# Ledger of designs, part 2: VHH binders against EARP-interacting protein 1 (eipr-1)

Target 1, 362 residues: EARP-interacting protein 1 (eipr-1), of Caenorhabditis elegans (q9u1q0)
Amino acid sequence: MSECLMFGMDCEARCMTSMTADEENICFLVGTNNIKNDKNQVNKLFMDPEASRLMSKTFRHPAGEVRAIAAHPTKSTILATCTADFSSLGGTHSITIWNIEEDKRTLETVSRLPTEQVMSCLEWEPNSMKCAAMTPFRPEIQLLNMENGPEIVQNLKIPLENEEDEMFSATWSPHHDGNMLGVTGGRTAWCIDCRTDNEYLKIRDAHIHRTISMDFNPNLQHVIATCGDDGYVRIWDTRSTSSALTSLHPHAHWVWSVRFHPVHDQLLLTGGSDASVVLSCAQSVSSEQQIEFRDDEEEEEDDDLVEKLQDGQLERIDEHEDSVYACAWSSADPWTFASLSYDGRMIVSNVSRKHKYALMQL

## First folded at step 4 (VHH; framework vhh_etentamig_d1)

Design a18 (from e3 with F104W)
Fold by ESMFold2-Fast, scan of step 4:
Structure a18 (fold): chain B 362 residues (1-362), chain A 122 residues (1-122)
Amino acid sequence: as target 1 above (362 residues)
Amino acid sequence: EVQLLESGGGLVQPGGSLRLSCAASGFTVSSYGMSWVRQAPGKGPEWVSGIRGSGGSTYYADSVKGRFTISRDNSKNTLYLQMNSLRAEDTAVYYCAKGSYEDWLTGYFDYRGQGTLVTVSS
C-alpha cells in the first residue's frame, strides 16, 4: 500500500540519522559495521528532487566501524561518528568530527577524541554545539563541546536501579533549551536536568525487561514515549508516572526505536526485532485538542464527515529481513521516514495519503 | 520463554575436532543474529563467532579464524559451531547467544544458554 524505496548495503549497519541541516532535500546518513575494518562506510541516501528516486553516495570511513552517527545541526558538510577500529576484539574507540569531501567521496578528520569504552549513542543538541554521548557499560552520559572539541565538559551520573543494569539510549528534550536529556537503562527511563545533575523524573519498570529507547512528545512537554523488549510502546504523563496513559503493542518482539512524528504527535514510528516497521496512532493522548481552528461553520461540517484516527496500528512495513534498529523522520518532508535493519537494508517510506488526509482535517 | 540449549562439548586431543550445537526455542533463529561466546577458566567471556540474521554473513575472532565455522539450520532452529585444529587455549565453556557481534559489544546479550564444556588436553 505505501510506496517504499529500498537501498541495500553489502554489510551490517545499525546507525542512521536525518541530515537536519538540509531542510530542502530528503537526506539520511547511514554508518556501517563491517568487521573488515577498512571496508566501513558512511552512505548518504537522498531523493532526486526531479525523479523521485533514491540516490546514494558512498564515503569511506577510515576509522573502522560506525557505532553511532550524528549530523551537524546547521552545517550539511559536517558529521560526527562514534567509531570502533576493530582490527582486533579490543579495538580503539573514538568520537570523531568529519568534513564530507564530496569530490573525493571521502571523510576528512576535523578532530578526534579517544574513548575508553565503545560509545553507542551520539546526539547533537539541535540548538547548540554540544553532543550527548553514551556507552552501555557506564551509568553516565558525557556532554561534549563540539565547537572546539570533541571535548568532555560534563558527566551526568545516572542512578541505576540495579548495579548490573546497562545503558540503552539518550536523547535531547525539544522543550528545555538543551538542558534536559531522556535516558533509558535497565527497566527504567529518566529525564535528567543537565544544569543540576539531579534526576528530574524516573519511571521504574517502564517495561517488563529492558526499556530500550524513548522519545519526547514534540508538542506536549509533559508527555514521553518508551519502548522495550516486551514489544510494547507506552505513553507517559511525566506529572503522574504510576501508570501509563496508554499502552500499544506494535511488535511481536523487541522494540529498538520509537519516534514521535515531529509535528503530528498522534503518530509514532517504531522498529523491532520482528523485522517490521510500524506506524502507530496514539490519538487519545495526542495534542489534537491544542490545534487552533478557524471559526467556520462549513469547515466544522466537513470535519464532522472526516473519519478520525483510532488508537493502534495504522500501517506495517514488512520489507525488512532483519531486526530494525533505527528509524528517523525526514527534516525536509514531514511525511517521509526511513528505517534501517541490521542486514544493511534501508527503506524510505511515506505516510499513506488517507492518514495524511485524516491528520490534516483534524 | 526464550531458551538456548548447547551440546557437543567434551574432551578432545590437540588438533582434534568438535561440532557444537545450540537448539533454540521461543524465537526463530533465522530472524536474528546469533553468536558463540566462550569463557576459559579464570578468564572473562570472549566473543568467538557470529552469523547475521539474513544473508548468512559470518564473522570470527582472530584467534579462531580459519579453524572454526559457524552455521545454522533454520528448519531445525539450530545454530552450530564446527571447531577444527583445536588447541589447549580453546578450552572453555562455550555459550550460544542471541545477538550479533554488535550486540556483544553493546551489551545486548540477554539470552544465552547454560553452556557446554570443551576441554582440549592430552
Scores: ipSAE 0.000, ipTM 0.264, lowest interface PAE 13.0, mean pLDDT 82

Design a20 (from e3 with F104Y)
Fold by ESMFold2-Fast, scan of step 4:
Structure a20 (fold): chain B 362 residues (1-362), chain A 122 residues (1-122)
Amino acid sequence: as target 1 above (362 residues)
Amino acid sequence: EVQLLESGGGLVQPGGSLRLSCAASGFTVSSYGMSWVRQAPGKGPEWVSGIRGSGGSTYYADSVKGRFTISRDNSKNTLYLQMNSLRAEDTAVYYCAKGSYEDYLTGYFDYRGQGTLVTVSS
């Protein structure tokens, strides 16, 4: 139902991010999990504005498998990866800052921090030179100075409900000036104040067995979304956590990624182990912003045909053939998003005109 | 605490067979992809085989394809490697390895066991 462009890699991939520093061109970075250690790559996928097609540039990743990837928020030539190099038994794990050499198609090492465990999450704080890094196997988040780093400046301990619980996600609040992280592990979601090492709040039993990911509402500082192994997405008011504000059931299996639209908090993008991507509407709990996005061609519009968005599924993309681990909204175009399945298939999609029009009437 | 305990190694004649076992504990075994990795004396590590958490997908290095079979029994928290038509170049310490959640492993491991020695000689 949505317009989609597909790009296939010859190997598995789990991590993807939008290139936020590029506000002119739709661009995503994907890291590979190739079975052959020395064949791992970072792929830069971008739209050709004149041909309306997806193009790629491949960069060899010389530090082995890419487990997490983060684009520098203001410098389009810098990225960081969490990696393991299998050339030695047991692997060597690191967080590395790379400079992208476009003409040579190479990644040049700027700086590297060895780690004791593989790190599965790496996210650059948009308003600072700080990153958060996390391994699924220890209940802690490492805060890194990236300006002269990577250098560990803080370790945040997470009080797991059960010792056997795994850590799943960490993400920055777009509010609180870089001082709040959202973290998921076991059945629980936490909002953690980085200044005091104290948990700001926790939502226990957010999902049946695993709370896999979360995201912050971009407009409402007290609203978060969580997703889990029960196939649900739940939206919460952090000031009243005894029950969710609303529950949506977009997937038939585990939900790996949940992302609010960066401006239109009515829209949620999810990817699941049922090999689907779902664009959902959470109209009833949104900020209900008035957005003045009008098409150039207004002569065919009829105000009597304005349709308000209802809570629930807007669109479903069933063109992936494996678990969809990563979803991201474009920083350059507000209506474009990307999804990545583990088999290495990336799909770039647009929000349909019908839904754009409905949002402009809200 | 994650623990991986390999067993089943030993001395075997060329052309023989061995079955390796790995007893896993300290994590939900069915939720993790697992692998077998070997290291021959004086050589770097070689990824041998991988299996998804559900057991639905298996992968093999070209050097062992058609001779080795990876399997798992999640009800017993055990990983297996059936090795047939063994050759002198299969002589190595074999390690059981735990990888990322719901992934089959691509050569990287969060934890590995202590290993079990397989010697193929006459």
Scores: ipSAE 0.011, ipTM 0.427, lowest interface PAE 9.2, mean pLDDT 83

Design a22 (from e3 with D103E)
Fold by ESMFold2-Fast, scan of step 4:
Structure a22 (fold): chain B 362 residues (1-362), chain A 122 residues (1-122)
Amino acid sequence: as target 1 above (362 residues)
Amino acid sequence: EVQLLESGGGLVQPGGSLRLSCAASGFTVSSYGMSWVRQAPGKGPEWVSGIRGSGGSTYYADSVKGRFTISRDNSKNTLYLQMNSLRAEDTAVYYCAKGSYEEFLTGYFDYRGQGTLVTVSS
């Protein structure tokens, strides 16, 4: 059954995150890119108690456009944004930590760090007060302490193959105790060890043009996925990078986001410029243990009812009408995910029942 | 510091012409993708035209194709939008915007100016 709920915002939006601290309620935060500087918002989108519709709370974002958004890992009343404020000529840019003011429907400044360039990536490490910030225009990642900050504690330099190459994404490894970042720029994906402040691993030409985003397998520390302008998603063993473990082609245009399911690493969620969201299966390179039964006839009925997953497309959502820049899995429900297209349309969807059963039997 | 300053807007009659200018400072216009974006009263923003960095390939929204021309003068570090055969529907605040790579074609910009109002009315 189709289990999609839709919400339309009145303006463009590109960044979205799950409300990480809320493990009870399905909730997402979306920041806007309204050309009218003073009309920018952070929208909190959540399910009603009967899970039958999306509800929203709109908060004024007083620092202009929201270029990146991150939720506090343990406090549902705190978030951070990277901002482009065009109230002055040329614009001013910052990374700001905000308190959510529910009664006033506005965000109140806790702390602000001015930046020289617009920052397009802001990734809060899930188990600490570390945050990674990145601009597309410098081959550098700023590591921030968010506890007393934002405060720059380290700059990681990325050696680009070509000076004209731009930076596209930074993502924390769920392994390595918060000391490894996955980074994409130009045609390359890197795994950077933050403790040594050097290039750990490099996959050159992961995609034909841009390697736009990447994600770490939640169960296998040596496995990553990348996506790019060629419409492909490639899964790599970081110990042997001369060829991908597998290649999937979920989109007819640029792929902006790739996200492993946080538990079931056979599932990948992607969004692209073809205005689609695709849920793909990478069964052949996943961590699952296959269970085989020899002659137990009484247990055969359950096996007959379970569909076996194969590599490739499982589900496609075609309800977006613009490029899908952001996808996120819910922190409250493991089978719920959200997608955001640039026209301000957000869709919340569920993994189909048949796929849930197949995964739970693996 | 990066600055974009639009000028050339004003009141013009239907069928008339107008040329918008965008003076850039703090970066070199020829090195980046540049766009014109407009927002009419009560409507969302609409990407109008773009020009790539080095190489100068130009792109237009269907609503303005054949009527508008985007160009730049690298010696003056200035972007232009020549608007011909103006219609009442072209009434909007026009913004000059800097983007990078191909993203200037998708409406995602690092910087935009304060805008200049164009009113097409008799």
Scores: ipSAE 0.012, ipTM 0.405, lowest interface PAE 8.0, mean pLDDT 83

Design a24 (from e3 with G99E)
Fold by ESMFold2-Fast, scan of step 4:
Structure a24 (fold): chain B 362 residues (1-362), chain A 122 residues (1-122)
Amino acid sequence: as target 1 above (362 residues)
Amino acid sequence: EVQLLESGGGLVQPGGSLRLSCAASGFTVSSYGMSWVRQAPGKGPEWVSGIRGSGGSTYYADSVKGRFTISRDNSKNTLYLQMNSLRAEDTAVYYCAKESYEDFLTGYFDYRGQGTLVTVSS
């Protein structure tokens, strides 16, 4: 079915991102959490176009552990990391913008912002103007100017239901021109309007005890997905949040990552603490269902004989041996995705040919 | 309020053994990843070992693998580190650390204990 390519690091890793600026080559960045402070790295994993194999380049990360990583959306030589440097008592924390020096295999500091807390999330805004940064320890999202920064330009306060609850994720809406941020913490998911500095939307009990991550439907601006500690993925209409549109149960343990396919919103990629990666179908709540109710005339019956995908699990990858914390779709190939487990194993996979054909025919 | 109290440190000769204990209060150890971190005089902190909340999977630094064993007793809400074949290089203050996210080893510690000193010397 699916062909998998594997890359193993000799230490723990939690953060991974696609290099969206490279639209020709399949490329991912992974940061390490080696407690031996001087041994931390950023690994660049990319496909060799001639050999059809996974290649790697290792760059020493001179600021300790990589707790979050973000690739510049339009410049393939720039990345930013959130760091925890334990070379001193108590550690020091920062957000740093780096230039990738390919010839020297080094990361060169462009600019750095010291932080009071370790930051666990760093997301570059789609128009590349700013980043959102978050720590699990404070109910706040920091918006950073990255052109002349990093520089804090806004601090969004999140009204946690319980003051002991932890913050889990922050992600930008691909709609709303950089003015909408999705946030999860405790049991709750928020959509925050950055212009008004308040809650646009709140879903209080999205999951049993923890709403761990969320993502926006790329085609339907009113649809979001959440995942949590109950093993579920729930899809919501932001206009009616008293109940989910649908619930899928892809994992037997906590779900750490949920990602819509960037074009085919029937597909959801998830990674969980059951060491699995699951490709799920949400056909019933996808944009294809909306199209079926439009004012269209049908002329031939034969075109309607194409079999539709059913809701539920399409594929499961069981080659990880630890919690899968990060998943990402490739920006260069729409059918390629990557997953990262805490033991440092990265797997690059393709959507099965049969599922690809079914989606292309619908 | 969360509290972690380490005990079991002391002076031991090279090749000896010690068992460290970490008594936890204010939270349940089986719900969180737990780690042992050490800091030798004049050096930065070094992660030694960790155990996940669910399933109890254990992990070790290369410097201690095969010599140290991490374990827990959920009924006593206590974490342990069994240290065998101790070396002079193991001399450090050992800290019990609670992960900020429940159940897994993320390296984001929100609480650490007071530490317990282990001195390996003849």
Scores: ipSAE 0.000, ipTM 0.325, lowest interface PAE 12.2, mean pLDDT 83

Design a26 (from e3 with K98R)
Fold by ESMFold2-Fast, scan of step 4:
Structure a26 (fold): chain B 362 residues (1-362), chain A 122 residues (1-122)
Amino acid sequence: as target 1 above (362 residues)
Amino acid sequence: EVQLLESGGGLVQPGGSLRLSCAASGFTVSSYGMSWVRQAPGKGPEWVSGIRGSGGSTYYADSVKGRFTISRDNSKNTLYLQMNSLRAEDTAVYYCARGSYEDFLTGYFDYRGQGTLVTVSS
């Protein structure tokens, strides 16, 4: 079995991102939700190349709790956070761009936008330098210019079925040149066209009470995955949404995060309130499922099919002790991923050698 | 603008009672789900109780069910937590938060007070 590397923080944490600007070093950023306002941090977790060990650098976060975190796509010294700051009675909220001061172990404010609501999602579009920000309390996504910002340049309206439903996630499509967002709220998943400020697609009742997160298949433009409070992951063809292409049940409780592998769309990484991380296979609906002509050797062809990965659970990581809210694939190593549980435990794991071998032979 | 101010904490003997108050300003408590969250020394935050906005339905953690009662007075824009049969393990800083039980599970409270200390000791 692959060895898991663990790092424990002294307080609760919910948000984590890969440092996408660093394609050489395995590196993740984690923001804390310490109830003691002045003790909140951004932690930079990275692999020591010589020791194969997790190292950390702690930076004080002077604006209170970190509710969302995003790494600059091309500059490893810049990050943005969505904050809830309880230093004043009642609290204040903002989206802030920070410069990382390595020598001082501090975050220096580049610019700040006060917000009326706390923002729970902040996603940097990798090509356009814009971010999508979302609060759970309003059915809208704010698009931000980050070059001279943060500055709101557009509000995208989400047509909720019930006004009391919460918003849960927003993520950029890799297929639409920065012009499409996947959004979840209530029981529904949407694809929203940013150019027209209109719903492109809606999957209603994707999960029993809450559709908590979603992700786009990196290879197949019309395939998405959703996860929810029913413990399921469902994979959908956006052209035919009456029923899911397949349903997987990796968790015994709410699934907080679902992430396709960035290249091998057979692999899905999930984290749940059952304190587990599951690596699942969706072979039957992956880009590797092609029309193949059968030859005269049916028996040999059947043997080749047996060598392929089967749908279902490949690996389960049970080293977390609390709800796993965030999962991320490394931008530096295709077989490395990280998971974060609310108690502040981060685990960095590798896809098992046997599964890598099976995928490479497909 | 939005403010939540807790009061009513203090030292109490085991088996005693306390009532915590949370005065809200900048919004109306009847329009929002409200919760009480506590943090004991050396432990993480624990959701204690919640009340929904329009419906007034109440929810409690198993550790306090039957002993604590959440309520609100809309005329005073104030949230309350009546704590009875207090135990040493109830010792914590108690926070008033805007958000329901579901919001605590999803971590989406948008405002929280500065807290009031409750110490249960003989």
Scores: ipSAE 0.057, ipTM 0.546, lowest interface PAE 6.2, mean pLDDT 85

Design a27 (from e3 with G107D)
Fold by ESMFold2-Fast, scan of step 4:
Structure a27 (fold): chain B 362 residues (1-362), chain A 122 residues (1-122)
Amino acid sequence: as target 1 above (362 residues)
Amino acid sequence: EVQLLESGGGLVQPGGSLRLSCAASGFTVSSYGMSWVRQAPGKGPEWVSGIRGSGGSTYYADSVKGRFTISRDNSKNTLYLQMNSLRAEDTAVYYCAKGSYEDFLTDYFDYRGQGTLVTVSS
């Protein structure tokens, strides 16, 4: 598994997620944006461990285009989508919970919530039955009860700097028991406290034109990454936001996705409109730079190990031929990741052996 | 503020051609997905054609594919629709619409202009 494995869909696709409920098998879900409304699909892509190849199962998506997709965190047979259904012209929009019917290759409706606007973001909180949903066109995040829903239980208002700014992303903090959301819109990134309905922090002008996405450091509560249409990724200390801790420039064009590795926070995965996927190192601001309280000389030798990787680009994948909108790390294998370009090409890749050895001191 | 101004409509005979223009202000056309949407008398709106922000990939409804061409002129911040081999069923008000990001199918009613009338008749 040292090579990139490719799967091509016959149509455009923008949303992809890892199946986190399956911790044994490398598995991703991709939703399509097929121009023919009745031909839209959810594709389940998974690795055959014996054959070392990428396999697919196609499920008809009976509610039109898939604009966002989220896998249930503990039930591998449940997923949710945000849809744009053009069977009636003008479109109808909804958030739907589906049951996966493997034998029939179909998705069965469990529950549906009609929405006034198309929703472009849907993320399941890993430790609860709630989702966050967002449209680009209104400065609010809808929190949904998914257990007996979907049903709206809270609307979080986002204080846009400019009323004409669009909303770009929403993601859950892994550190705040489901009570903190990271949100991007316009040039700004926010952390929003769901309990108080107030912004916890705000980073204005995080990027030159648009702050497109963000992610939370899995090990350090106060560290986040943002990416933007300036081609940069910036890493911030939420306790001191006047300047970034570091800035990386992985792409020559807009960066659509930024993802910390789920364990090794020195690794960042990005995808951009330059049709590339970049694996970057942020060693200088990673958790491995934290000094443990020990008054011994072995600590100095551990510091030498940490200096093996330098900040900057580690690898670049140039096998996409369109904007890379989505990237995801596998939940089953820590060294596997996937990327999706709008032309419907999905690539599954591995972190190279030399970088694994540097991180594991092998 | 987003402003879209369509022009180029008029009366044309079947088999004729027209070129529609959409002048944009308040944003850059090359940075967003753009669409042409039409509404025939007494009917609902029909999506006709779209162009993505990045890469400029173009898409067409089956009813117009091979006859219509969507394009941009970044220097003029203007979207175009070249319409060839026009038919009576192409008679409609044509609207220019701005999408979000590069996605041309999203929210075409939130950011559309006043429209330009195309009448195909003998």
Scores: ipSAE 0.011, ipTM 0.438, lowest interface PAE 9.6, mean pLDDT 83

Design a28 (from e3 with G107A)
Fold by ESMFold2-Fast, scan of step 4:
Structure a28 (fold): chain B 362 residues (1-362), chain A 122 residues (1-122)
Amino acid sequence: as target 1 above (362 residues)
Amino acid sequence: EVQLLESGGGLVQPGGSLRLSCAASGFTVSSYGMSWVRQAPGKGPEWVSGIRGSGGSTYYADSVKGRFTISRDNSKNTLYLQMNSLRAEDTAVYYCAKGSYEDFLTAYFDYRGQGTLVTVSS
């Protein structure tokens, strides 16, 4: 069974990201949602290589609640947050770029953009030059220049089917050189070409009630995963959207986060409002075609072949006690992932040895 | 079309109690967090209490903690605020506000009702 390391914060938390600039150390950043604005924090959680223990460094977040967090892809001392400051209840929200001052345990403002609404999504593009930002309350994605910003450079309009529908997620495609966004809102998932306003591909009925999040397959540029409040994860070929390639049902309630493994596209990590984290396998729709060739050779099952993965649930983590809003894979160790529940509990887990062997074919 | 209709306000003496109701329609009420926000005469808005959609977890401003109780009845699409041990400082127009999906916090009251007046005075 997988070992889980747990860290509890004394307040609610909703957003978490891997520190991708650190390729040597397992490290995650978590922002808090404390109603007392002066008590909000960014916590840096990292693995002690000597003792296999989860360590933390706490930084005061002086701009209120952390509603979205993004680590700079190449600079480990830079992060950005979307903030909600309720001290005046209307008009102190912002997107801020921070410098991490480790010695002082403080975040120093590099630059700040005030926002009309609370922004709930912020993601750096693969080339580090710009971010996508989104509020649940407006059918649009703001593209921001982050090099000399944050500064709004483009506004992408999303045509929601109903005015009452909300926006849920925005994420960058790793394949299109910073020119494609995946967006979810209402029941729909979109792939938006950022070079042209109002041009997009959509999967309208991806889920029966709400399409909450999505992710791009890291190896296959036309494959995406979506998750919804129907408890399902569906994998789609964007070139043929009339039906999903496969459907998985990892959760009994809403699925808040779906993340492909960054290399092994057989693996999907999900978190749900049933307080569980599920590691699922989508072997049949993965890029792993050499397994197909070996099966076609009709080799005996009692040969020295490693166990092959089957579609469905591989592992379930039931150590959370509230909705799991965020999941992330480590950038430093390919077999480590983290999950965050709203009660402030973060769990760092590893893919079991059995599944590692199957994926590595050792 | 989101509609929120507050009721239950009125004149009450210090130390008294009132129960506010908010009838909600035009969205799946059980899926959304909701808040009570108040605005006293001549002052800015003050967040009072919030309740999440999925877990039913409840949250209170320090000024009302221990005196007010937020609750919801999703079968009736109704949000409640039970106000006990009322003080003159609680005098305000009380607004019901829709949060985002499974989150009760909102900055601009995009989806709030017309409000109900609570006056605490002898």
Scores: ipSAE 0.255, ipTM 0.619, lowest interface PAE 4.5, mean pLDDT 84

Design a29 (from e3 with F109L)
Fold by ESMFold2-Fast, scan of step 4:
Structure a29 (fold): chain B 362 residues (1-362), chain A 122 residues (1-122)
Amino acid sequence: as target 1 above (362 residues)
Amino acid sequence: EVQLLESGGGLVQPGGSLRLSCAASGFTVSSYGMSWVRQAPGKGPEWVSGIRGSGGSTYYADSVKGRFTISRDNSKNTLYLQMNSLRAEDTAVYYCAKGSYEDFLTGYLDYRGQGTLVTVSS
């Protein structure tokens, strides 16, 4: 069982991201959903390298609730948020680019785009040139130029089968130079080619009710994972979508987040409404072969902590007390991840040594 | 199609009580958070109360905290607002609003019901 470091906020929170621009320090950003509009915050949570402690810096978020948060991929002083302004029911919500003023503990507005709907997803393209933004209420993804403030440069239409279906997630493929998005809505997952505004592929009925989130395998461009309100995670080959390559059942309730490890595609991190975080293994469909026998230099005495990975659940973290909406891997330490539950509890955890050694083939 | 039908409003004396109901249809009610919003004559809308889809968390505006109670019965697809110790300032049209996912406040603007009038007067 891994050691967990916990941080509690005094209000609800749903969105969290890793600060990918900082490759040396473990750092996460969390936005709050405080009903009192002027009490919302962005919290920067980071590890103290001297004391191995989780530290926090709080920044006032003056634009209301933080419904989505994205860190600039190369500039550690820049973030963007999607906001819900509760002072006006017919008013404009916004996508705002902020400068982080560390010494003042403030967020300074760089640029703002008013929106007609609350946006629930915001993700920066890895090349820093654009963001994808999505509202649950319209079957479209907005592509935004972020260099000159947020400016809509393209609207990608999603062909929903049922008008009542809501949109749930949008994420960039790491394999297509910023030209492909994975999108979920209703029971369906799509890969959308941004250059042609056409679907590249569609997986209908990926889950029995809602297909809530998805992620791309970091090593295999034809492999994706989806999660849904049936409690399942399914791994798919995009070249043959009539059936999943494998199905895992990590949660007893809705699964809100699924994230491949950024290097070791055997590992999947999930969070659910059963208040748990699960680290799962998909060894059989990963880019790795089973651990091969070593040569004559192999240690005769096996480490008790080293074991062969099998498909299924590796570890379960039960330290949350509410729905776990967000999970993220650290960009600074490949074995560290964070999870966020709606009650405002953030937990930073590490992959246990026995699984880490098995993956490193030590 | 999503439908929200509010009922239970009426004329009540100061200090009295009313229970509002909202009958929801066209979606899986237990999967969505819901809110009550009110609009007094000549004023902008005010968020009053919210409840998550599971019913596990409830939230209130400071103006109604301790006097109003939000609840839901997912088996009946119904949202309730119990209003006690009513004041003249509580006079408003009360609207039921659907959130998105389990979040009680996302999207309530688009799924707001037709409203029910509450008048607190002697």
Scores: ipSAE 0.129, ipTM 0.569, lowest interface PAE 5.5, mean pLDDT 84

